# Ledger of designs, part 3: VH-VL binders against Protein TIC 22, chloroplastic (TIC22)

Target 1, 202 residues: Protein TIC 22, chloroplastic (TIC22), of Pisum sativum (Garden pea) (Lathyrus oleraceus) (q9zst9)
Amino acid sequence: ATLTPNHVAKSLAGTSVYTVSNSDNEFVLMSDAEGAKSIGLLCFRQEDAEAFLAQVRSRKKEFRGGAKVVPITLDQVYMLKVEGIAFRFLPDPVQIKNALELRAANRGSFDGVPVFQSDLLVVKKKNKRYCPVYFSKEDLEYELSKVSRSSKGVGVSQHIMVGSFEDVLKKMELSEKSSGWEDLVFIPPGKKHSQHMQEVIA

## First folded at step 2 (VH-VL)

Design m01 (framework fv_umesolerbart)
Fold by ESMFold2-Fast, scan of step 2:
Structure m01 (fold): chain C 202 residues (1-202), chain A 121 residues (1-121), chain B 107 residues (1-107)
Amino acid sequence: as target 1 above (202 residues)
Amino acid sequence: EVQLVESGGDLVQPGGSLRLSCAASGFTFSSYSMNWVRQAPGKGLEWVSFISSSGSTIYYADSVKGRFTISRDNAKKSLYLQMTSLRAEDTAVYYCARDKGWLYSGAFDIWGQGTLVTVSS
Amino acid sequence: EIVMTQSPATLSVSPGERATLSCRASQSVSSNLAWYQQKPGQAPRRLIYGASTRATGIPARFSGSGSGTEFTLTISSLQSEDFAIYYCQQYNNWPLTFGGGTKVEIK
């Protein structure tokens, strides 16, 4: 059968994102482009959430005293999405640039949160297979530099695949057991996969 | 049953070092931000440090910046506080506390029993 | 840092009476305020969060109110088990800060 929400949430443990809450401890919501929906904003960089808060405060007096930036983990975000709460992610612009550079010269813009993976990096521990997925291209390149005996950078980048975090989650949700999607583990920015797996994988 | 158990408190000379541990059980430790809070004998509560669920975001009280290091091991379900350059005023019961999370981040819903650190000559 | 001031330092009440505890912030903390109860030799126990939301398992006689800079914890019909020290705490800004505590004791 398909993977449970709890299994998907476990693969997301350990990555913090940032949102803005108001004086009533509610998300500061944005209207959808159509003005029809209220959605929460989740930033991968704390400074982006602080900038959003400053922008809201400059326009609305009600947010000047009580609004604050609040951290939330991606597993908690996923469970809120399962309960029907809508969110939009604001990716790290450095990683957007990295994703665009990895696409062919004539490819268009990138939509969603970039994530990076390589077929050269599969971790086996206690007879179980794990496939790390990185929010930072630089972190993946560092790990690949340790497994490759070829030229650094140029050769390594040819083995990096880029995808949308949102699309990867959808595919995990729809996957059957033994499809390989159950093996994914998301690596927080700034961490080595070995460090993160010591912390979250038993 | 949700529980936090601190250990590592001891008698230490001024200038010494000590490592505190907090063992979590009964909940998904990796999903929660954690805090250290201390209480000097006969005095009130003082917040010491915060660490996010992933360990990527860390905050310290000014009184301990540069001397204390908070860390966590999610695989071992443990929180740590490495204390260096200890001073007499660091004498306190040290509690680990679970962050309520999300919109109530910074409010604590589960506390450990505490571990006593005594810094004296 | 935001300074939290609790008053009175000590409140003497008889069982069955109403106790009202005050907590004041040096600047607005909105509704991002929690109340904790601590009995001798024990860890603190959370009573209220979000200024007015009662934590699970906390008796209805405990209620919180206020927003901005002025907050109140009320214990209606005080019971013998309620004699303890109570702390308020703001979580609106880093660093997190606690009040000095109010000791509720038997008259």
Scores: ipSAE 0.000, ipTM 0.445, lowest interface PAE 16.2, mean pLDDT 81

Design m02 (framework fv_umesolerbart)
Fold by ESMFold2-Fast, scan of step 2:
Structure m02 (fold): chain C 202 residues (1-202), chain A 122 residues (1-122), chain B 107 residues (1-107)
Amino acid sequence: as target 1 above (202 residues)
Amino acid sequence: EVQLVESGGDLVQPGGSLRLSCAASGFTFSSYEMNWVRQAPGKGLEWVSFISSSGSTIYYADSVKGRFTISRDNAKKSLYLQMTSLRAEDTAVYYCARGGYSFLWKGYFDYWGQGTLVTVSS
Amino acid sequence: EIVMTQSPATLSVSPGERATLSCRASQSVSSNLAWYQQKPGQAPRRLIYGASTRATGIPARFSGSGSGTEFTLTISSLQSEDFAIYYCQQYNDWPLTFGGGTKVEIK
């Protein structure tokens, strides 16, 4: 069997993203590239959602009163996605810059939400492995600075791998139990993995 | 431009030893997992060994465990394969290959060197 | 280990025709499958990863499909430069394993 939606959702618990709701607490939707489907916009930065709301308010009078920016967690987003609701993520541009810098030898546009991992950082609790995946490169760098094998003279960024959050989710969804993909845990921006692991695992 | 250049392949007698090197350029070597893959004359590809970006995680194919040692020097941007107790069946072109994106070190190979030939013969 | 089986061992095709190559895994590898092209005297070159994603620079005539244990590489209109040996590779579990290869040769 493949990993359950509930397992994937648990790996995403605790990370907030921001969307715009109307006065009836419904998502404000945008058109996809073909204009054929409506999709919800989810911003990793609150200020990006606020900018979107301001743009919508300037073009449509009905949004000047009750529309607002609301937080939603990625596990809730994932369960809505499982139910058939389409979303598009707007990533933090700082993290896009970080992803492109890590790909210095192959520059171009980064498609998707950057996530970061290191082979130097694997957490073991009891008989189970956990592999933290970070939405913030800076958070991962902080944790790597505390690892006994890292030193001030060693380039911390040289031990960081970057990938697309959307691709990682697809691989988790298609993976069998015992594949190793079940070990992933996404770390909310600005949070220590030790604090997050306490909340998610125990 | 990503480049991987292998060297060190030679003719050696059974039971002998040989060290292969792979020089990397055009990318941040210390950020990528590296692999050795070999191909015997007229045969298919066989994965030999893996080393993580830091060098802390290493895996070997069962056919080479205890005889081959993979290592890397991130300051020199070089990957190595120390081969001992060589057998006729180790005769192959040895490729240095860069690991693609992977969150659990398992991955495909996005760039390959041109290979270096190792011949084990009496 | 996961055993990868490719068929046919040799495929004879004329330029402009479709070539369909099969790769089977002894147990599920999800979508963690890559395809490589190797020409005589050259190193392998990546074509496809994640079962269906084309690598940068790979022409649209190459397409991959499948999941779990059954995978296919299709070359929709074979060109003279496409005559080569093609290998599939699973990266779902250690050790990493390759198929035996399919040689695509001119008819």
Scores: ipSAE 0.000, ipTM 0.462, lowest interface PAE 12.3, mean pLDDT 81

Design m03 (framework fv_umesolerbart)
Fold by ESMFold2-Fast, scan of step 2:
Structure m03 (fold): chain C 202 residues (1-202), chain A 122 residues (1-122), chain B 107 residues (1-107)
Amino acid sequence: as target 1 above (202 residues)
Amino acid sequence: EVQLVESGGDLVQPGGSLRLSCAASGFTFSSYSMNWVRQAPGKGLEWVSFISSSGSYIYYADSVKGRFTISRDNAKKSLYLQMTSLRAEDTAVYYCARERGIYWGTDAFDIWGQGTLVTVSS
Amino acid sequence: EIVMTQSPATLSVSPGERATLSCRASQSVSSYLAWYQQKPGQAPRRLIYGASTRATGIPARFSGSGSGTEFTLTISSLQSEDFAIYYCQQYNNWPYTFGGGTKVEIK
């Protein structure tokens, strides 16, 4: 009845995030914000993972020689989460700024990893419907610019919805197969949906 | 569900050899470090050996160094302990235990198997 | 090797009373200290890690404190299911080492 972990993982294929591992590829874990559990840190920017590595090396001498920043794809991350490993994402601050601009809220902060979508953008391939979800607002705006003439002069940003990546994953996990949540596909930063779809739906 | 199941415990004579196995299920075995911990009848816990997720780092307690060999097969999701030159003081229940990766404060052993009894006696 | 010393070896407590268990390291282990509960015939169960972080599902009456060489496990209001043997473990240095255990039994 609900979407399988393999279906959710497939929707996440091709997006790289960065973590810190030791010389034998074990994740370096950290305490969560409340200090209540061990969490792996996953950065959307390589430079943020490198900063974390430098901080870890200053405390643990065993990491000085062998620890490194490694890329891992979100489908792999999701399967590890399904198996009980806790992760915390460190989002791109540019996308946090974009999310706050769209929400116009009093909080001054955004919880989670921003993702962007539009009801004006639905892709059909092999008679199947796909709804792209973007990690980059700029990427979505570029795609919408190709269809903006059809909106009769309405600004394309008026059709951009922002959400939390973590919340979207939860909703996918809880949804029934005919709910429409099975149509989602996550678009890596810097990629067009057509390029990504060709790579993951071959 | 997350499980670790040990097997291979037996009655063996001093100087003998025995191989213990630990089968993992319900989690990505290749992402975790693994440990062997033993407990002699009526006694406390004694750490025996550690192996990192890839098998690159291995450590032993002084009491077993040179006699025991820890290994893992990530494709088979299994952990092993090859024991040689067994002594009466090696008599114990042997547990395998899971440890998350390296961390500023690791979370120690979060999942343990049920244990397998090794008796070394003539 | 870092030697872990637990005291007392046996603690007799009535239900509803507070129990305080001590664990001492022969040299600093920072906060890399865990507490385990073991009942007869069962594998140990992790209660606390990082000296003070309660594991998921562990009741709030269990709390850990300390850093460096002196550590304490406190059970604020002992329940009947809490009568067991408790072990501390350091995981800062190789080899990893356990304390000798504290048996918490009914008074």
Scores: ipSAE 0.000, ipTM 0.434, lowest interface PAE 17.7, mean pLDDT 81

Design m04 (framework fv_umesolerbart)
Fold by ESMFold2-Fast, scan of step 2:
Structure m04 (fold): chain C 202 residues (1-202), chain A 124 residues (1-124), chain B 107 residues (1-107)
Amino acid sequence: as target 1 above (202 residues)
Amino acid sequence: EVQLVESGGDLVQPGGSLRLSCAASGFTFSDYSMNWVRQAPGKGLEWVSFISSSGSTIYYADSVKGRFTISRDNAKKSLYLQMTSLRAEDTAVYYCARVPRYDFWSGYSPFDYWGQGTLVTVSS
Amino acid sequence: EIVMTQSPATLSVSPGERATLSCRASQSVSSNLAWYQQKPGQAPRRLIYGASTRATGIPARFSGSGSGTEFTLTISSLQSEDFAIYYCQQYDNWPLTFGGGTKVEIK
């Protein structure tokens, strides 16, 4: 058996993304790349959602009066995706730059939302193993700097791996129990894993 | 077929310098972090240095900090170790070793492939 | 630095017998523990990672167990090609550290 949707959603609790809703509290949808279906846009930066709202208001008069930027958590997004609603993520461009720097030097672009993790960082809480996955490379680097113990101030030994958030979610959905994928927990930008674990696992 | 071939080992006087090279083939070199590991004659393995796939993250063992410099050239598929101020205790076979980092979901595993090593002898 | 201690330094066994090698970490390394085999004049070869996962192509007679600070490598029904030196290595924290090795030799 594979991981349940509820397990995947729980690993995503606490991370806010930003979308645009109309005056009836419905998502403002955009056409997909081929114009075949409607998809919701989810921004990792609030300013990107505000920019999208401004574009919508300038092009469609019906959104001038009541459209607004609203936060939604990734676990809620995932449950809506399970119900059949399609979304496209707009990642933080700083993290795109970080992903390109970590991957092959000749790569010109990164597809998807960058996420970062390290085999040197595993958290144990309530006698259970958790492997944090970060949306911010800088947050992971901060945690790894505390792991060095005897080399503080001379540089931190960092083994950071980068992947696509969308690919990780797909792998979690397809993985058997005891594969290790069940141990993943996504850490919101700007938060320490200890703070986040306390808030979502309690 | 994954291959790592070290070269540059030689007999050198104390205080001297040497540059080691590791030529990679059979895989996308730029996707993998690399390490140098050494082994003194009749002794165990000792980790020396780490370099990330892009070259931006570098780490050294305390015994070689300030004397050794790790670098890589992804276009040439080569890893380097510039050694200076060599001491008798640096005498060892030097191995380059690969760490998988292209697939973070496969689980973390160290040193999946090693070169055959190159011998550095520091003696008068 | 995490200190890895292997015991015994030398283990003498006959072909067909079971060999059990021990590795102890000075602090918890979870399951971030690998085993390597090295024959004279050759580079090390990875046998086990994640304390118990066999690397591709490694025979089933090699098995690893343990977590935290105490680990074992077991070679069941030892073959002639298994006489070598075996090293454990932690990859839980920097610097990466290896045990002193256990030499498995014929009785």
Scores: ipSAE 0.000, ipTM 0.430, lowest interface PAE 14.7, mean pLDDT 80

Design m05 (framework fv_umesolerbart)
Fold by ESMFold2-Fast, scan of step 2:
Structure m05 (fold): chain C 202 residues (1-202), chain A 124 residues (1-124), chain B 107 residues (1-107)
Amino acid sequence: as target 1 above (202 residues)
Amino acid sequence: EVQLVESGGDLVQPGGSLRLSCAASGFTFSSYAMNWVRQAPGKGLEWVSFISGSGSTIYYADSVKGRFTISRDNAKKSLYLQMTSLRAEDTAVYYCARSGYYDILTGYRHFDYWGQGTLVTVSS
Amino acid sequence: EIVMTQSPATLSVSPGERATLSCRASQSVGSNLAWYQQKPGQAPRRLIYGASTRATGIPARFSGSGSGTEFTLTISSLQSEDFAIYYCQQYNNWPPTFGGGTKVEIK
């Protein structure tokens, strides 16, 4: 069996992204110029959502009365996506730079929201395995620095894996149980690994 | 200079066991996933087994599941393949191969460095 | 598992000529494809990864192209040392799978 939407959503609990809502708490959607589609914009940085709100207010008078930036968690976003609502993510440009740097000599473009992982940070509790996936490379590096001091003579170079959040989610959706993809837990930016894992692991 | 040196290949009877070893040098062993890839005489390449840098993630080809066990000792910079219940079709040169660049999505890496291989012959 | 099919099985070319080797995947593998060279009695050597990225130390005459299901390895001006069997390998889906190989013979 494939992973349920509820399982995928639980792996995303606690990560806030920012969008624009109107006075009725409805998403402000942007028009897709190519298809006249309505797409919700989700920003990983609050300042990017505030910039979007300013542009909306400058162009449309109806949004000058009560439109605001609101946080929404990725698990809520995922459930709305399951219901057929289209979203576009605006990633943190610092993390885009980090993803490109990890490609070393082959500086290319990065498509999607960068996420970072290391198998050195796997957590095992009650015969269950939890594999953290980070939205911030800096957060992952901080946790890896703690692991290196307990290596006891094992030479450790930090090995950080990079992926697209959107592709990782799609892979989770298509994977059967016991594939290892059910073990993933996304770590909110700026939140310590141990803090988030205590909230996820019951 | 990255070096991988395999050992342990031998002539063994069907149903027998062998332990293959791979000694690594010239890089930080614990930072890289390792693989066993085999090649039957005159045939192509077949991936056999994968182990992550920490040893926490392990995968096997369907043809060897339940018979082969991959392991590593990062302190000794060594990779192992314990083979049991050997069959004539397991006859091959076994290569130790290091995984290159890793991406979360792909997880199924290409191989940037290979040892020279060790021959396993399963015959009565 | 993804099946990798290479063609031709054997390719005979004269020194200085262009050699073109094909690799087809049974389903899309994106750009997650590698090419290896294997000379008689030797271990395989990685030439290309990411469909088109040349590995360190690999001569510029080797180039890779393609995406999705159709891939090509090109040797622009074949040298005598290029006599070998060439394998493609996908690493998009588990398990990683290899093509059957193309033997390049220099006339």
Scores: ipSAE 0.000, ipTM 0.486, lowest interface PAE 13.3, mean pLDDT 81

Design m06 (framework fv_umesolerbart)
Fold by ESMFold2-Fast, scan of step 2:
Structure m06 (fold): chain C 202 residues (1-202), chain A 122 residues (1-122), chain B 107 residues (1-107)
Amino acid sequence: as target 1 above (202 residues)
Amino acid sequence: EVQLVESGGDLVQPGGSLRLSCAASGFTFSTYSMNWVRQAPGKGLEWVSFISSSGSTIYYADSVKGRFTISRDNAKKSLYLQMTSLRAEDTAVYYCARDLRGVIIPSYFDYWGQGTLVTVSS
Amino acid sequence: EIVMTQSPATLSVSPGERATLSCRASQSVSSDLAWYQQKPGQAPRRLIYGASTRATGIPARFSGSGSGTEFTLTISSLQSEDFAIYYCQQYNNWPYTFGGGTKVEIK
C-alpha cells in the first residue's frame, strides 16, 4: 500500500552529493552530537566535501595518502538509508539563506535540506503527472518565469513553497499509493526539469 | 559468501532472442550497481551494460545499444539481460559483475559470476 | 571512448622472477584504474583498484602504480599460481573499457 523504496529512489535519480572515502574505499564517518553513533556526511557542494577532506588530512596522517572526495547519487544514498546506514546532509548555504527568506516566522535557522516547489508547475509526460521538487530556488524561479504571463512577475515568490527534504522523504515513505506523493520528482541543482526528465524518465 | 550465478546461455540462430539471468546471494543486492561483461572465445573482456542500484541509470556499449535491455528485480535479487537481433559477433561468455558504486566508492568490478555461454550460429 | 592498450601481449617468465605489465589510456583516467587476473576456465578476479590499492586477500607481491595515462602492474617473485591473463580497466568515464590483456606464461 505504501510507496516502495524503489519508487522513492527513482524520484531521487540524477542528483549527486559528495562524500569522503578513505584508502580502503570506505566512507569517512563522523560522530553524532552525542558521540555514540557513526554517521556519513553527504555534501550538496563538492567544495564542502573538499574542505572536510582537507581538515581531516591536516589532523590525521592516515587520510593524507589515499582519502578522496567521491560523488554518490541520492537514489543510491536512499537505498543505503533503507538498509539502516545513517547519513547527515550538509546543505548548500545559498539554499539555506533562500529558505529562511521565504520563512519569515522560522527565525535564525533552517533544519534540514531545503527543497522548493510551486503549485503553478506540474509536468505531464507520457500521460503521467510529475510534480518537480527543486534543490535550488533559483532553478524553480527560472522555470516559473517561463509560465508567468508577460505582465506578471512580482508575485512569483507567493507561489513558492519551501520544505525539508528529510521531511518530504519521511512523508513519501508513510503515504499510500494514489496519495499524490508518488508524483514527486527531485530536480538536481543546475538542471532544468526538461533536461532531467529526459535523462531519468524513459 | 558473495555469489553471482548466471544462467540462460544457449545456442541461438542469428536474429534470435535470449534472456540471461544473474542470481545474487550473500549481500544486499538492492544497494549495488551491476554490470554485464562479455568475453568472446579466446578474446578479451568487453563491457556490455551498467545498471544503477535503483535501476534508474542505465548505460550500454554502442555495439549492443538498441538490441539489448538490462534490468533488475531487487526483491528477487536478480539481474537480467534481454538480447534481441542477435549476431554472430555476440557469441561470448556473459558475466555479471558487482560494482561498488552503490555502497563503497570507487567503482570497479569486485565480484564476478562464473559466466554463461551464448553461441549465435546458423 | 577511452582506449586501453596493454603491453606486452605475452610475457614469458620463470618462477621467482619479476613481471612488469603496462597499461596505457588514450586520455587521463586519473587513478580510476583496476587490474584483474583471469585463469583458464575461470571468471576474472579483482587484484588492484584505484591504480595502486590491493583488494582484500591479494598477496603483497602484487603492486600497482601510475596515474593519468600510464599504469604498471608488478608481480615480484612470481609464483606458479600467477600464470594467467591480466586485464586493466578504466572506470573514470563511460563506457567502461578494458585493455586487450597480457598473458603471463611460463618460460
Scores: ipSAE 0.000, ipTM 0.426, lowest interface PAE 17.7, mean pLDDT 80

Design m07 (framework fv_umesolerbart)
Fold by ESMFold2-Fast, scan of step 2:
Structure m07 (fold): chain C 202 residues (1-202), chain A 120 residues (1-120), chain B 107 residues (1-107)
Amino acid sequence: as target 1 above (202 residues)
Amino acid sequence: EVQLVESGGDLVQPGGSLRLSCAASGFTFSSYSMNWVRQAPGKGLEWVSFISSSGDTIYYADSVKGRFTISRDNAKKSLYLQMTSLRAEDTAVYYCARDYWEDSGYFDYWGQGTLVTVSS
Amino acid sequence: EIVMTQSPATLSVSPGERATLSCRASQSVSSNLAWYQQKPGQAPRRLIYGASTRATGIPARFSGSGSGTEFTLTISSLQSEDFAIYYCQQYNYWPLTFGGGTKVEIK
């Protein structure tokens, strides 16, 4: 059997993103061409959501005075996605730059939210394996610097793999149990995996 | 890889009609609002039209309102501009441009453009 | 419609020198101002948005400043690949409007 929505959601607990809410505490969303679906913007940086709110207020009178930036966690976002609500993520531009450097693409574009992981960083608790996935390359590099074989900076990036968050979620949804995809845990920007995993894994 | 490819530009007589297309690839087209921007030979940029991700919200520059119709087909990942009652001042390279976020008005990706020449 | 005025129309500079481009809005557009670079025969390329935020991959020698009605794009230590036409654009009000462009050329 494939992974349940609740299992995928648990892997996303603790990561905040930012959106714009109207005076009725509803997300600022657009209807898509498929009818009842709504499309919303979710920013990984609070300042990007504040910029969007300022722009919407100056161009659309219905959002003046009542609209505000609100945080929402990725596990909540995922459950809304399961119910058919579509979202577009606006990633941290620093992390897009990091992803482009690691891919050696030199194209100046990356589609999706960058995530980073390493085969050198696996957490084992009571014979269960956990594979941390980072939204910040710098956070992963810091953890890898603690591993004796990765103490020298020139070798660290050679052990970092880059992917799209959206593609990773899709692969988790389509994967059977015992495929290894159930082992993933997403690490919030600015947090160490040891602290985060103690908070979300019982 | 995000790509926008325009097509349909041609030589047309004044008063004629022409349909431009923009084929999108490398991203979720249905999640982005889209724009048409034109540039007359040797001149600056002029915004032409906007369409929201769903197609429900549409805006036009006054210079083209009533003559041009923007539309999209999210299933085909395509943006269109139907031009009627063409005038010499509509001669320009027409660019397809993607909004950075919904209805932002700031463009992160542009196509290479397609040339429309209105002349007898 | 918001009128965007760029000055000068043409700026002649030598490689390695500093270029300063101005953009003025007919009324306040807050910080909702973008800069684009266009080279001959090419589509415009994003450079700066939010008056001062560099787009991904844009070198640090490009910097934007200003708010309200007066905006500046500065290119420090100009490189040969920087010779192009630069456009400012306000996205605070409908319709969206561009400046007339500043051509940066070799002295």
Scores: ipSAE 0.000, ipTM 0.522, lowest interface PAE 12.6, mean pLDDT 82

Design m08 (framework fv_umesolerbart)
Fold by ESMFold2-Fast, scan of step 2:
Structure m08 (fold): chain C 202 residues (1-202), chain A 120 residues (1-120), chain B 107 residues (1-107)
Amino acid sequence: as target 1 above (202 residues)
Amino acid sequence: EVQLVESGGDLVQPGGSLRLSCAASGFTFSDYEMNWVRQAPGKGLEWVSFISSSGSTIYYADSVKGRFTISRDNAKKSLYLQMTSLRAEDTAVYYCARELYDSWGYFDLWGQGTLVTVSS
Amino acid sequence: EIVMTQSPATLSVSPGERATLSCRASQSVSSYLAWYQQKPGQAPRRLIYGASTRATGIPARFSGSGSGTEFTLTISSLQSEDFAIYYCQQYNNWPRTFGGGTKVEIK
């Protein structure tokens, strides 16, 4: 990685994902089908983590009283990955659908967590450029509808590019400072970039 | 008007040197990554070199590494390609191209190109 | 380096017909693929980025699709101004690499 882990983590501040923890505040891990390695599960929807917890509790009685769904921010997740903890993301299925629609629904599957960006949306604050990357296509469409002065939903999706969160992180990690990749800021679902930017870089 | 204009293309003998320039206008040059892309007569496009907006990050195609040097002068809004040890295989139209980092790095603006001919 | 292969090398179509151009990557480039149009004596012009997103000002008859290693550019109702050479380019990896181009010419 050529950008520091702390810099990458800061770009992820404020986005919550959901995991399952036991009574000792340890992640409940799943095993690979053909492997001894343990993987922590991170859900973009709280209901998916709750469903996972219910499945675990139905199989293992010892989790009934102590395990619970816990929110964790992506910057914290990233720092734990840097320290060697392995995680797997469970994306929002609505966003998987959105990504497949933007790709003309080729094969009915999308690898990784969908993220959305537009070349029409760049934010300048404190005399520095920031490029917002959205976990929700609908949030980006809303922002673009205001920029173009178009009615909501009129042709705005043609300005949206879809990518994989995991691929974006990899490119950030490999980039030099001042390459432009350091300018990315991930926007939490349900939040406007202006509101998020005020909270994290005010 | 947003544009890129290349210059400096010429006829040179093998082993010679040449410097290409690209002048930017109509946009804030210092905010954009820049690239050189070449096209041999009747052939396809080949990426040559990249330089970040500040000039701190530079990449080269293996075919030109050690012989070509990319640079920029943000105050003069200009991009340069210093070519040395030129070979017949370097004969091409050289384009400068602007890269939008906020759009994952595709080339959104191209110059008209300048022809470099390396002839014995 | 990632090798980009375009097919066919030449596509002969009549005005008003549909043209379908293919681009294949030697390894996955995710959705980081762009299409450019080049007319004789002119610089390339951006058409599509992110495999399927039309650049601003590009007519709706142009559409891109695909992900991973297989990509397609479609021109639904070819106009006289669309006869040109089309290049695909991956921007997922360094070095950036282009396909060999597909020439779309009048039948």
Scores: ipSAE 0.000, ipTM 0.449, lowest interface PAE 16.9, mean pLDDT 81

